# VH-VL binders against o27280: the designs that were tried, part 374

Target 1, 266 residues: o27280
Amino acid sequence: MDSMNVPEVLEIKRIVEESESVKTFIFSWDFRREVRPGQFVMVWDFRDEKPMSVSLIDPVRSEIGISIRRVGEFTDRVHGLSEGDLLGIRGPYGRGFELMGRDILLVGGGIGMAPLAALADEATARGMRVDALVAARTADELLFLDRLEAAGVNISTCTDDGSCGFKGFAHERLLTLEENHDMAAVCGPEPMMFQVMRILDERDVPAQLSLERYMKCAVGICGQCCLDDTGFRVCAEGPVFWSQELSRVREFGRYRRDPAGRRVPW
Below, E stands for the ipSAE of ESMFold2; O stands for the ipSAE of OpenDDE; V2 stands for 0.75 times the mean of E and O plus 0.25 times the DockQ between their complexes.

## First folded at step 16 (VH-VL)

Design XA1 (framework fv_marstacimab; at its last look DockQ between E and O 0.54; V2 from the best seeds 0.00; counts 0 for: pae E 8.1 > 2)
Fold by ESMFold2, look of step 16:
Structure XA1 (fold): chain C 266 residues (1-266), chain A 118 residues (1-118), chain B 112 residues (1-112)
Amino acid sequence: as target 1 above (266 residues)
Amino acid sequence: EVQLLESGGGLVQPGGSLRLSCAASGFTFRSYSMSWVRQAPGKGLEWVSAISGRGGKTYYADSVKGRFTISRDNSKNTLYLQMNSLRAEDTAVYYCARHDSSGSFDYWGQGTMVTVSS
Amino acid sequence: QSVLTQPPSVSGAPGQRVTISCTGSSSNIGSGYDVHWYQQLPGTAPKLLIYENTNRPSGVPDRFSGSKSGTSASLAITGLQAEDEADYYCQSHDSSLSGSKVFGGGTKLTVL
């Protein structure tokens, strides 16, 4: 029916191994369908369909990149594909990040760096000063460091095991970093985002946070991505929310819902 | 060209007060945290105080807490240090320093001398 | 008392390599906090020499290099020149109060 809501079958043009658990899949893309950092696509492997963040937006080469972490049955199957294999893609969907001011802080945990890497490219192209706090469990899981450095991003790292940079959680490192940003963009594990949001709110730094929830339709019809207490749909009103919007969301940082609609604690 | 110019130093009696200023130019002042760092004659560097770029957070070394107040006026591109209840051990050259995102001090002023003596 | 320990002095002949140590603890360098280095020429303000353990600002020659391991950091100067005669300070963060910056006690480098 609607061409924007039907998966387009695309050939995997190139695969980049970002880490042992993360691959970026590159596709040709017609940019008459505009893509903004923070938006997502639904990836269909002809059996199942999952939301994935866009990590590369290259209108000059007419390419889009989608970074996928191997974490379950669907992503295991996708990671087994090769260049030339086919995937269905529909989208983009959702509200992307809005850039403001001249100084931006990015805080990314794990695969959450994917949409932030796309944002970093846009921010540096606009002449903004970009600082990124890149967090992971171990040094080998820190994503996009070379790409961010090449773009002129000032990188701070933290790892749970201390193998690179600050030993500890992203919010603990954030307390030691400077409070001179006009805005922040945050994406990663929701407990991390909650703690980071609290610090940024206390510092009066406008923050946008990208949430991840179970999705089915991606266009706001089925209600599977709704946030308790507000009726916000992550696929329509989000996935990127301002911290002020999230202050009204009871479940943020406390629990999520599985595909069956059951509350799952963090 | 980034420039930091301190002023307001001088001779003061113990228990007295002084107000230091640091005029900033060549960069977007409000986007950077700033520090005061001091150096007693013949001694090493000692961090004194810091303030965030938007002024929302201030930090003090234990040796000056309660006696010194850091502030900034972003409309005038000026950093201040109000020093009260001065003691002989506060005698030092006071530097204005700009923070980079990593917490290093990437630009320093020339310093202004504060002497606390009877 | 200095939270970061540096030798009070070090010396070398022109052309030689010297190193300056900066020893911390589990509450600073050992927690993964970055180490920065400053050069202070006689009668002048300090100048940033190395930031984030290993990075050189624009205009700092590559004969200056930094490293960090465990609870310690090191500044290496190769091809020692007369103009390198200065005081050198390491700086980091300690996990006490937020915003707490700490300097080493300083090292006087003498070029023989």
Scores: ipSAE 0.038, ipTM 0.606, lowest interface PAE 8.1, mean pLDDT 87
Fold by OpenDDE, look of step 16:
Structure XA1 (fold): chain C 266 residues (1-266), chain A 118 residues (1-118), chain B 112 residues (1-112)
Amino acid sequence: as target 1 above (266 residues)
Amino acid sequence: EVQLLESGGGLVQPGGSLRLSCAASGFTFRSYSMSWVRQAPGKGLEWVSAISGRGGKTYYADSVKGRFTISRDNSKNTLYLQMNSLRAEDTAVYYCARHDSSGSFDYWGQGTMVTVSS
Amino acid sequence: QSVLTQPPSVSGAPGQRVTISCTGSSSNIGSGYDVHWYQQLPGTAPKLLIYENTNRPSGVPDRFSGSKSGTSASLAITGLQAEDEADYYCQSHDSSLSGSKVFGGGTKLTVL
């Protein structure tokens, strides 16, 4: 067994409250272990283990951040932790985003902005022009706005209720924007990603999308995260996929499989 | 530095043709949609035509449909406007403008004057 | 004639506040499309003044501000200066004209 598959017990250095439901947990990280935006880690609270995207990569401070949305029992427990508490982290796993070109569009919904925030940091550090379409249900759920702004990202916001920015969904806002990008990175609710991908394809903008599936092993063995008709394992071949790859995935934007392997519609 | 330089303007008779060019530099040309915007003497701005970054999509104002053709050569970083069947009302300074992601025109050329007169 | 309606002219004394309105419809501003503003100094090409309703490009003084509500937008200029004398145009997109940009008729601002 590879040592990378053994959870490392790490102390929570800092906790950043991103929103009412989202916290970023910051850990010291040995960057001899490379981590890329779009990759995920398995977070272990000594009772259960869940995949989480890396939302902060700071080689200067030797830190990583993991943003977690409070959505269930596991995340409730994690959100109850304090600075100085311990978590097990193993990884990173999966395929991260690839940066290309000069101009990049980020389209994120809700917690989907987590990996995109990390990508934004890298892109801006490389001197890329970064536009970010940040979507959420309400203004209070918009994530990482200050961080993105500080990084020099051009932000467009979109909220379902119109409390901030464009009133509507991300794909609707996207239709009102120009196609001036060499590539796009997308992460959020799968129905959102599906619609966004279609628009980007029509505009001939290369796009990478980060998928979420039930993930157990994270090492491509258990098959719980396999995508229909392709056999793609989200943990191994993903979670970041090119739009061309996802075009071959029948279930994308349509359904997912639950822990029992049953088809569940979006 | 982003630069747009129009050329090809001049005097032409009604019914004549003219081809405008816009040389772009300082940015990844193919990544940006481009437009032509014209301004008749003493008048306001009028959008004329647009083309997507890769050239796959073109758009025209009703006033020029069927007569004008927008195109681009991304290998030469050049935008074109082929104007046929020119009319007196086409007399204007023609600007090339870059589309920002917001849908605004963030950079403009200095324009080239087209005069249609008998 | 123009899809977006602007007053033909506005004037103000130095130091005053002036506003330029841009009235659209449900097919453009009312459809959620952003409004952009341009300043055109005499004898020059237009330059972007405000984008996405309220944002200022680098180099644009904060005395310029934009707003949008319903089917209309407005450009406000505070602390009016002589150098502000120019033509101002609002611009948006119209859903009835696929891929088309639309301009207001322009407003000539005179500094008295």
Scores: ipSAE 0.035, ipTM 0.658, lowest interface PAE 3.3, mean pLDDT 93
ESMFold2 (binder alone), look of step 16: mean pLDDT 93; pTM 0.949

Design XB1 (framework fv_bamlanivimab; at its last look DockQ between E and O 0.75; V2 from the best seeds 0.00; counts 0 for: pae E 9.1 > 2)
Fold by OpenDDE, look of step 16:
Structure XB1 (fold): chain C 266 residues (1-266), chain A 119 residues (1-119), chain B 107 residues (1-107)
Amino acid sequence: as target 1 above (266 residues)
Amino acid sequence: QVQLVQSGAEVKKPGSSVKVSCKASGGTFRSYGISWVRQAPGQGLEWMGRIIPRFGRANYAQKFQGRVTITADKSTSTAYMELSSLRSEDTAVYYCARDDQSEGHFDPWGQGTAVTVSS
Amino acid sequence: DIQMTQSPSSLSASVGDRVTITCRASQSISSSLSWYQQKPGKAPKLLIYAASSLQSGVPSRFSGSGSGTDFTLTITSLQPEDFATYYCQQSDDTPRTFGQGTKVEIK
């Protein structure tokens, strides 16, 4: 087995509370091991293992951050950890985002902002103009606003309940924005991404989207994250896909497969 | 640009309590924390605790646990630090500071509040 | 708790001098270190964060370096307004802790 596939036991340096349900765990990282925004790591709590997005890449501090939303037993355990505790990390895996042009639009929903926050840092460091549409159900669920603002990102918010920014969904807010960008990066609930992709395609804006699927091995072997018809493995060919690639994926925005392999509608 | 303005100087008797306020202007608390740091005369800086106003939860240094209470009012963008059972050793300038969770540095700082405990 | 030890506790220097202050952590703290300047009767002012990042508005004569347990603040050419007390602070663990301070006095 490749050394990169062996979990490295790392100490949690800091924990950032992003929201009531989201924490960012910060680790020391050897950057001889390259990591890109959009890639993921497998987090091992010595009982179970789950894929998580890298949300912070800081070469200056030699640190990475992994943002985790509390959604089940595994994440409940992880959220119970403290600074100084240990986790196993293997990776990074998957295809990350590519940056091109001068102006980039980020559209994120909920925890989907995690990889986009990392991308925003890279884009701004490169001198790109970054606009971010940050969406959530409520104001309290909006993520990374202060971080994005500090980086010089132009932020637009929208919430389902109207508690902050535009009242409505991300794609509805996007329709009210007339400006086109050189490229877009999208991550969030798949129904959101599906609608956003449609709008971007109509506007001829190149777009990359990060998909979420049940992943077991992370190395393209088990096939649990295989997308219908195309054979794309989210862990290997993704999780970041170009809109043109996703246009070939029939299940995108329509259904996913559960751990048993059954179709579950969105 | 965020500024922190603290309440005025206090003179207290031993055994009493003091409550210092820290009001943020020019912005909101959002996801930032507010840390409290004190400095006794001629001494260094000592971290007391932190609150993230967005969540209303505070963490304290063990030295002050049970004696300090940090709270925040999001509607007025004001944080509070209450220290009870005051002793002469609690005589110090108390600072509030904006706390960046990710980077862990403090900026900006309040102007400080002098608290004198004397019989 | 992580103890931060600064050296020296005080130093005398002249305008134009190169000044170096060291901060040692009792355990490795990666780059989770900040430096502050404090003048008498004033609140501390952030100079450096993340061990080596210069805060906006701070003169370029200030710089920070180091990793693990050993960190350094350097003033390349001391100016009259730089006579003050300097503190390091770690943010790798709770409680947050400061060095005892280094007083830079005029020679």
Scores: ipSAE 0.087, ipTM 0.698, lowest interface PAE 3.2, mean pLDDT 93
Fold by ESMFold2, look of step 16:
Structure XB1 (fold): chain C 266 residues (1-266), chain A 119 residues (1-119), chain B 107 residues (1-107)
Amino acid sequence: as target 1 above (266 residues)
Amino acid sequence: QVQLVQSGAEVKKPGSSVKVSCKASGGTFRSYGISWVRQAPGQGLEWMGRIIPRFGRANYAQKFQGRVTITADKSTSTAYMELSSLRSEDTAVYYCARDDQSEGHFDPWGQGTAVTVSS
Amino acid sequence: DIQMTQSPSSLSASVGDRVTITCRASQSISSSLSWYQQKPGKAPKLLIYAASSLQSGVPSRFSGSGSGTDFTLTITSLQPEDFATYYCQQSDDTPRTFGQGTKVEIK
């Protein structure tokens, strides 16, 4: 193991409130240790450690941002922290997104927009045209819209309740969008990603999808993040996979695993 | 693009309150903060507090704690600053400004509201 | 509170001069510093954010530098429209605080 496998204790420099349930925690970062969009870090609150997506990569200010949705005891404790408080961070880990072509489609559901926001910044910095489909249950849960707009991203929204943009699911909105993209990047609830992947495959759009699985070691040793029939480790061979890699995976979109490794319905 | 339009000038007596409005134009998303900054005649700029209108959360400079209330009406994209127990020293131009959460700079600014406290 | 100290409080300069204004924070603020220009009767206008990033629409003769506690605003080849008061502002901590201002006057 190297220094990335031991948490570095860092000060929270700023906290951005993204929604009622999502905050972005910003830390100083030495970019001699490179970070790519789609990679993740392990966040340690001195009691527990969880994987979190990097949502901001800012070499100019020497900062990274980690977006965290409040969903349980760990994230409740982290959301209770203030600027100046400490967290342990190890990483980055995993395979990030690869950019290709001139035109990219981003499809993000809920907190899944976090790694895609980082990717959007990189894509626009390279002069690519970026379209983003941002999905959530309600308008108040749509993430990063101001940031994406400021970056020049062309935004389409959908909400389950119709409170903003298209009323319905992301894959339904996708069917109404232009089919002229060189690649797509997808992150969100796994059932959403499955439906979106199917449409993109039918359109022959190369797609990369970012998965979540239960993680303990984050470096591929413990096997807790493995996909069933391939042996792929989400923390080592992913979390970003090409759609053709995932087409060989039986469990994708069908079920998830709890911390004990048991199959649980989505 | 965001534009901030403030309410008009006010003349107040000591001991009274003033409530200044700051309306943001539409066409952008409402994730920014609104800060209030005042400038006494011939003096520099003094931050009073801010609100993030989407969430209704405000914080204040300690100097103004207990006298300033900052609120927002999300449906009208309008923020309000109310300063109570006015004194002659509160005579100033009061600005609202869009507060970038990530970078912390102010852009754009409202045109300013002159508040004069005199008997 | 983080105190921001500007130097000088005022200066006189001619069109075409190179002008520098310094701003010192009472503790490290990393690069969380902005510069504003204010003309009489007008609201401040953002020039520089994140210590060195030029705001859109601001002429390239304005530049910012520094990190930590010491920051500099530089105006190369001063123009007639640049005679104004300049303020620095930190955004590292609450409350946000400004320097006392630097008035740039025509000599």
Scores: ipSAE 0.011, ipTM 0.590, lowest interface PAE 9.1, mean pLDDT 86
ESMFold2 (binder alone), look of step 16: mean pLDDT 92; pTM 0.946

Design XB2 (framework fv_bamlanivimab; at its last look DockQ between E and O 0.65; V2 from the best seeds 0.73)
Fold by ESMFold2, look of step 16:
Structure XB2 (fold): chain C 266 residues (1-266), chain A 119 residues (1-119), chain B 107 residues (1-107)
Amino acid sequence: as target 1 above (266 residues)
Amino acid sequence: QVQLVQSGAEVKKPGSSVKVSCKASGGTFSSYGISWVRQAPGQGLEWMGRIIPSSGRANYAQKFQGRVTITADKSTSTAYMELSSLRSEDTAVYYCARDDQYEGHFDPWGQGTAVTVSS
Amino acid sequence: DIQMTQSPSSLSASVGDRVTITCRASQSISSYLSWYQQKPGKAPKLLIYAASSLQSGVPSRFSGSGSGTDFTLTITSLQPEDFATYYCQQSDDTPRTFGQGTKVEIK
């Protein structure tokens, strides 16, 4: 069955340069197509199409923001665009985060902070207390700090090289933080997410984690985003999963699959 | 806390150029834009253009296109505005300001640089 | 370019007065509007951004409202330090544009 949506061609309204390697592209958006934090879109540059995180959801202004890290030929071409240029957008797709309780912990690594920034906006708008652990390799790669602070988020940072905040990994910093949250949302490098999930599970903190896998159709038909042992499709049943769902997945945090389906270590 | 300090006042002849500096301290220089706004004596505020220091991407008001050049030096956390082919109408105070990339408001502002174009 | 028109162009007021300044955009700018205060010989100072968000350190007697094309700055109890010129500014599109200013003078 061919149920893939046709991309809508949209004008880039504004470009925010989040770092040397990350830009957020802002578009006008008709919110009759609902968008929730944790969902993704497929971005089409008229040659290729890739899944990208939604990092800004503003129904009042009728805007969305899509954050894109420059990592290859496709993202290099998109980073070369200017305000007024066109991109195709289809979606949103996937299951987003569900908010619960009054106190939420966000744990994000690198570009993984993009969907968490959108979630932070929703959580603060609901009057929740939001703590964020923002991780990167270096200080220059820490994302959304000013935006999170302006929203009233309590920020802790860590960098692999110690250039900002705690020197070390996100899960190591997490061990030094207070354990008083009703839920957590986690997105970043899968090894980081695995370690963070283990700590949160031991603490009995309900956690939702956002996974990345190779995608083609984005609507659950082609099977390219499936997880071992469960058949969960990241584009349909995820990309956001509860920690108890992921506890049944052997591959999580241990290996990944290339586009040919071969197992490759993280 | 971000602070912007501009270069001192200048007196210029018509037809010459002026280059005003704006040195930033506090925050991450490459994480925000720098806009330039001028104010002629007794007049309102006029946006000239802005630069995003991380990429060096600049854009200008059409009125100044071709005469203004805005640059940034990340290593010194300094932005520059150069206005060429000066006319007496360019007599003004020139401000730099931090330009929020999401909201587009200006905060803080530099102290201003008075430029007088007189024969 | 988006034209921003302020009203009134000037006004006279006394300490304690309620002051209302309006700003109209030539097209919808959503909530991408900011208000600034400028005293003679000084740089402008941000008061309000995003139409209604109060900048840190700005007294609560300042408030902003509006969306789309019509916006209002209100000072609920004018103080001696509030006599200044006020500007609105849109940031929805390039070029960024300012209103012509509203001078609030001592009566």
Scores: ipSAE 0.663, ipTM 0.836, lowest interface PAE 1.7, mean pLDDT 89
Fold by OpenDDE, look of step 16:
Structure XB2 (fold): chain C 266 residues (1-266), chain A 119 residues (1-119), chain B 107 residues (1-107)
Amino acid sequence: as target 1 above (266 residues)
Amino acid sequence: QVQLVQSGAEVKKPGSSVKVSCKASGGTFSSYGISWVRQAPGQGLEWMGRIIPSSGRANYAQKFQGRVTITADKSTSTAYMELSSLRSEDTAVYYCARDDQYEGHFDPWGQGTAVTVSS
Amino acid sequence: DIQMTQSPSSLSASVGDRVTITCRASQSISSYLSWYQQKPGKAPKLLIYAASSLQSGVPSRFSGSGSGTDFTLTITSLQPEDFATYYCQQSDDTPRTFGQGTKVEIK
């Protein structure tokens, strides 16, 4: 067995409370194991295991951050942990984002901002101009705003209820923005990503999108995260895809598969 | 740009309580915390505790545990620090400061609130 | 608790001097160290965070260095407005703790 597939038991160094439902857990990390924004790790609480996005990459402090939204039993348990407690981490897995050009647009919704926050740090460190459209249902669910601002990111917000920024959805806000970028990175609810991708394609902006699917093995073996027709495995060929790749994925923006393999419409 | 404005000076008797407010303007609490730091006359800085307004969770220095309560009202973007069972040693300037959860540094700071405890 | 020890407690310097203030932590705090400047009757002002990152708006004559347990604040050329008290602060653990302060006085 590949050593990278064995969970390493790590101590939680710090917990950042991003919102009422989102926490970022910070761990010491051996950067001999390279990690890229957009990649994910498998988090093991010694009972169950779930894929989580890396939201912080700090090679100076030798730390990574994993942002987790409380959505079920597993995440409830994890959110009950304290600094000093232990978790199992294996990875990283998957294909991360690629940076190109000088100007990048980030479009994120909810917890989808997690990998984009890490990408923003890398992009700004490289001297890129970063614009971020951050979307959420309400102002209280907007993530990483202060962190992004501190990094020099130009932020535009939108909320479903209008409690902060533009009232409406991310794709609606995007339509009001005429500026083009060299590339875009997108992560959030799939219906959002689908609409955003269409707009970016029409504008001839190269775009990468991070998909979320049920993952079990994370190593491209079990097939639980396979996308219909293409055979793309989100854990292996993704989770970051170019828009051209996703254009071949019929199910994108339409449906996903649940743990039983059944089609579930968005 | 975020600014923190604190309530005015207080004069209190020993055994009483004081509640200082800290209102944020020019922004939101967002994911930042609010820390309270006090400074006795001619002395250094002492961290008292912190609240994360988004979650309402507060942490306190052990020295003040049971005697200090830090709260926040998200609707008014105001944090509060209440210190009970006041003693003469509690005479100090009390500061609120925006607390970065990642870095842990404080910026900006409120203008400070002088609290005098005397019989 | 993590103890922060500054050195010296006070120093006298002239305009144009190079000033160095050190801060030692009782245990490793990685780079979770900030420096503040405080003038009489005023709130502290953040100068450096993350041990070496200069806060926006702070003059470049200020710099921070160090990691682990030993940290240094340097003023390359002291200016009249730099006479103040300086504090280091660790943010690696709770409770947050400050150094006892270093008063920079006019020689």
Scores: ipSAE 0.858, ipTM 0.918, lowest interface PAE 0.6, mean pLDDT 95
ESMFold2 (binder alone), look of step 16: mean pLDDT 92; pTM 0.949

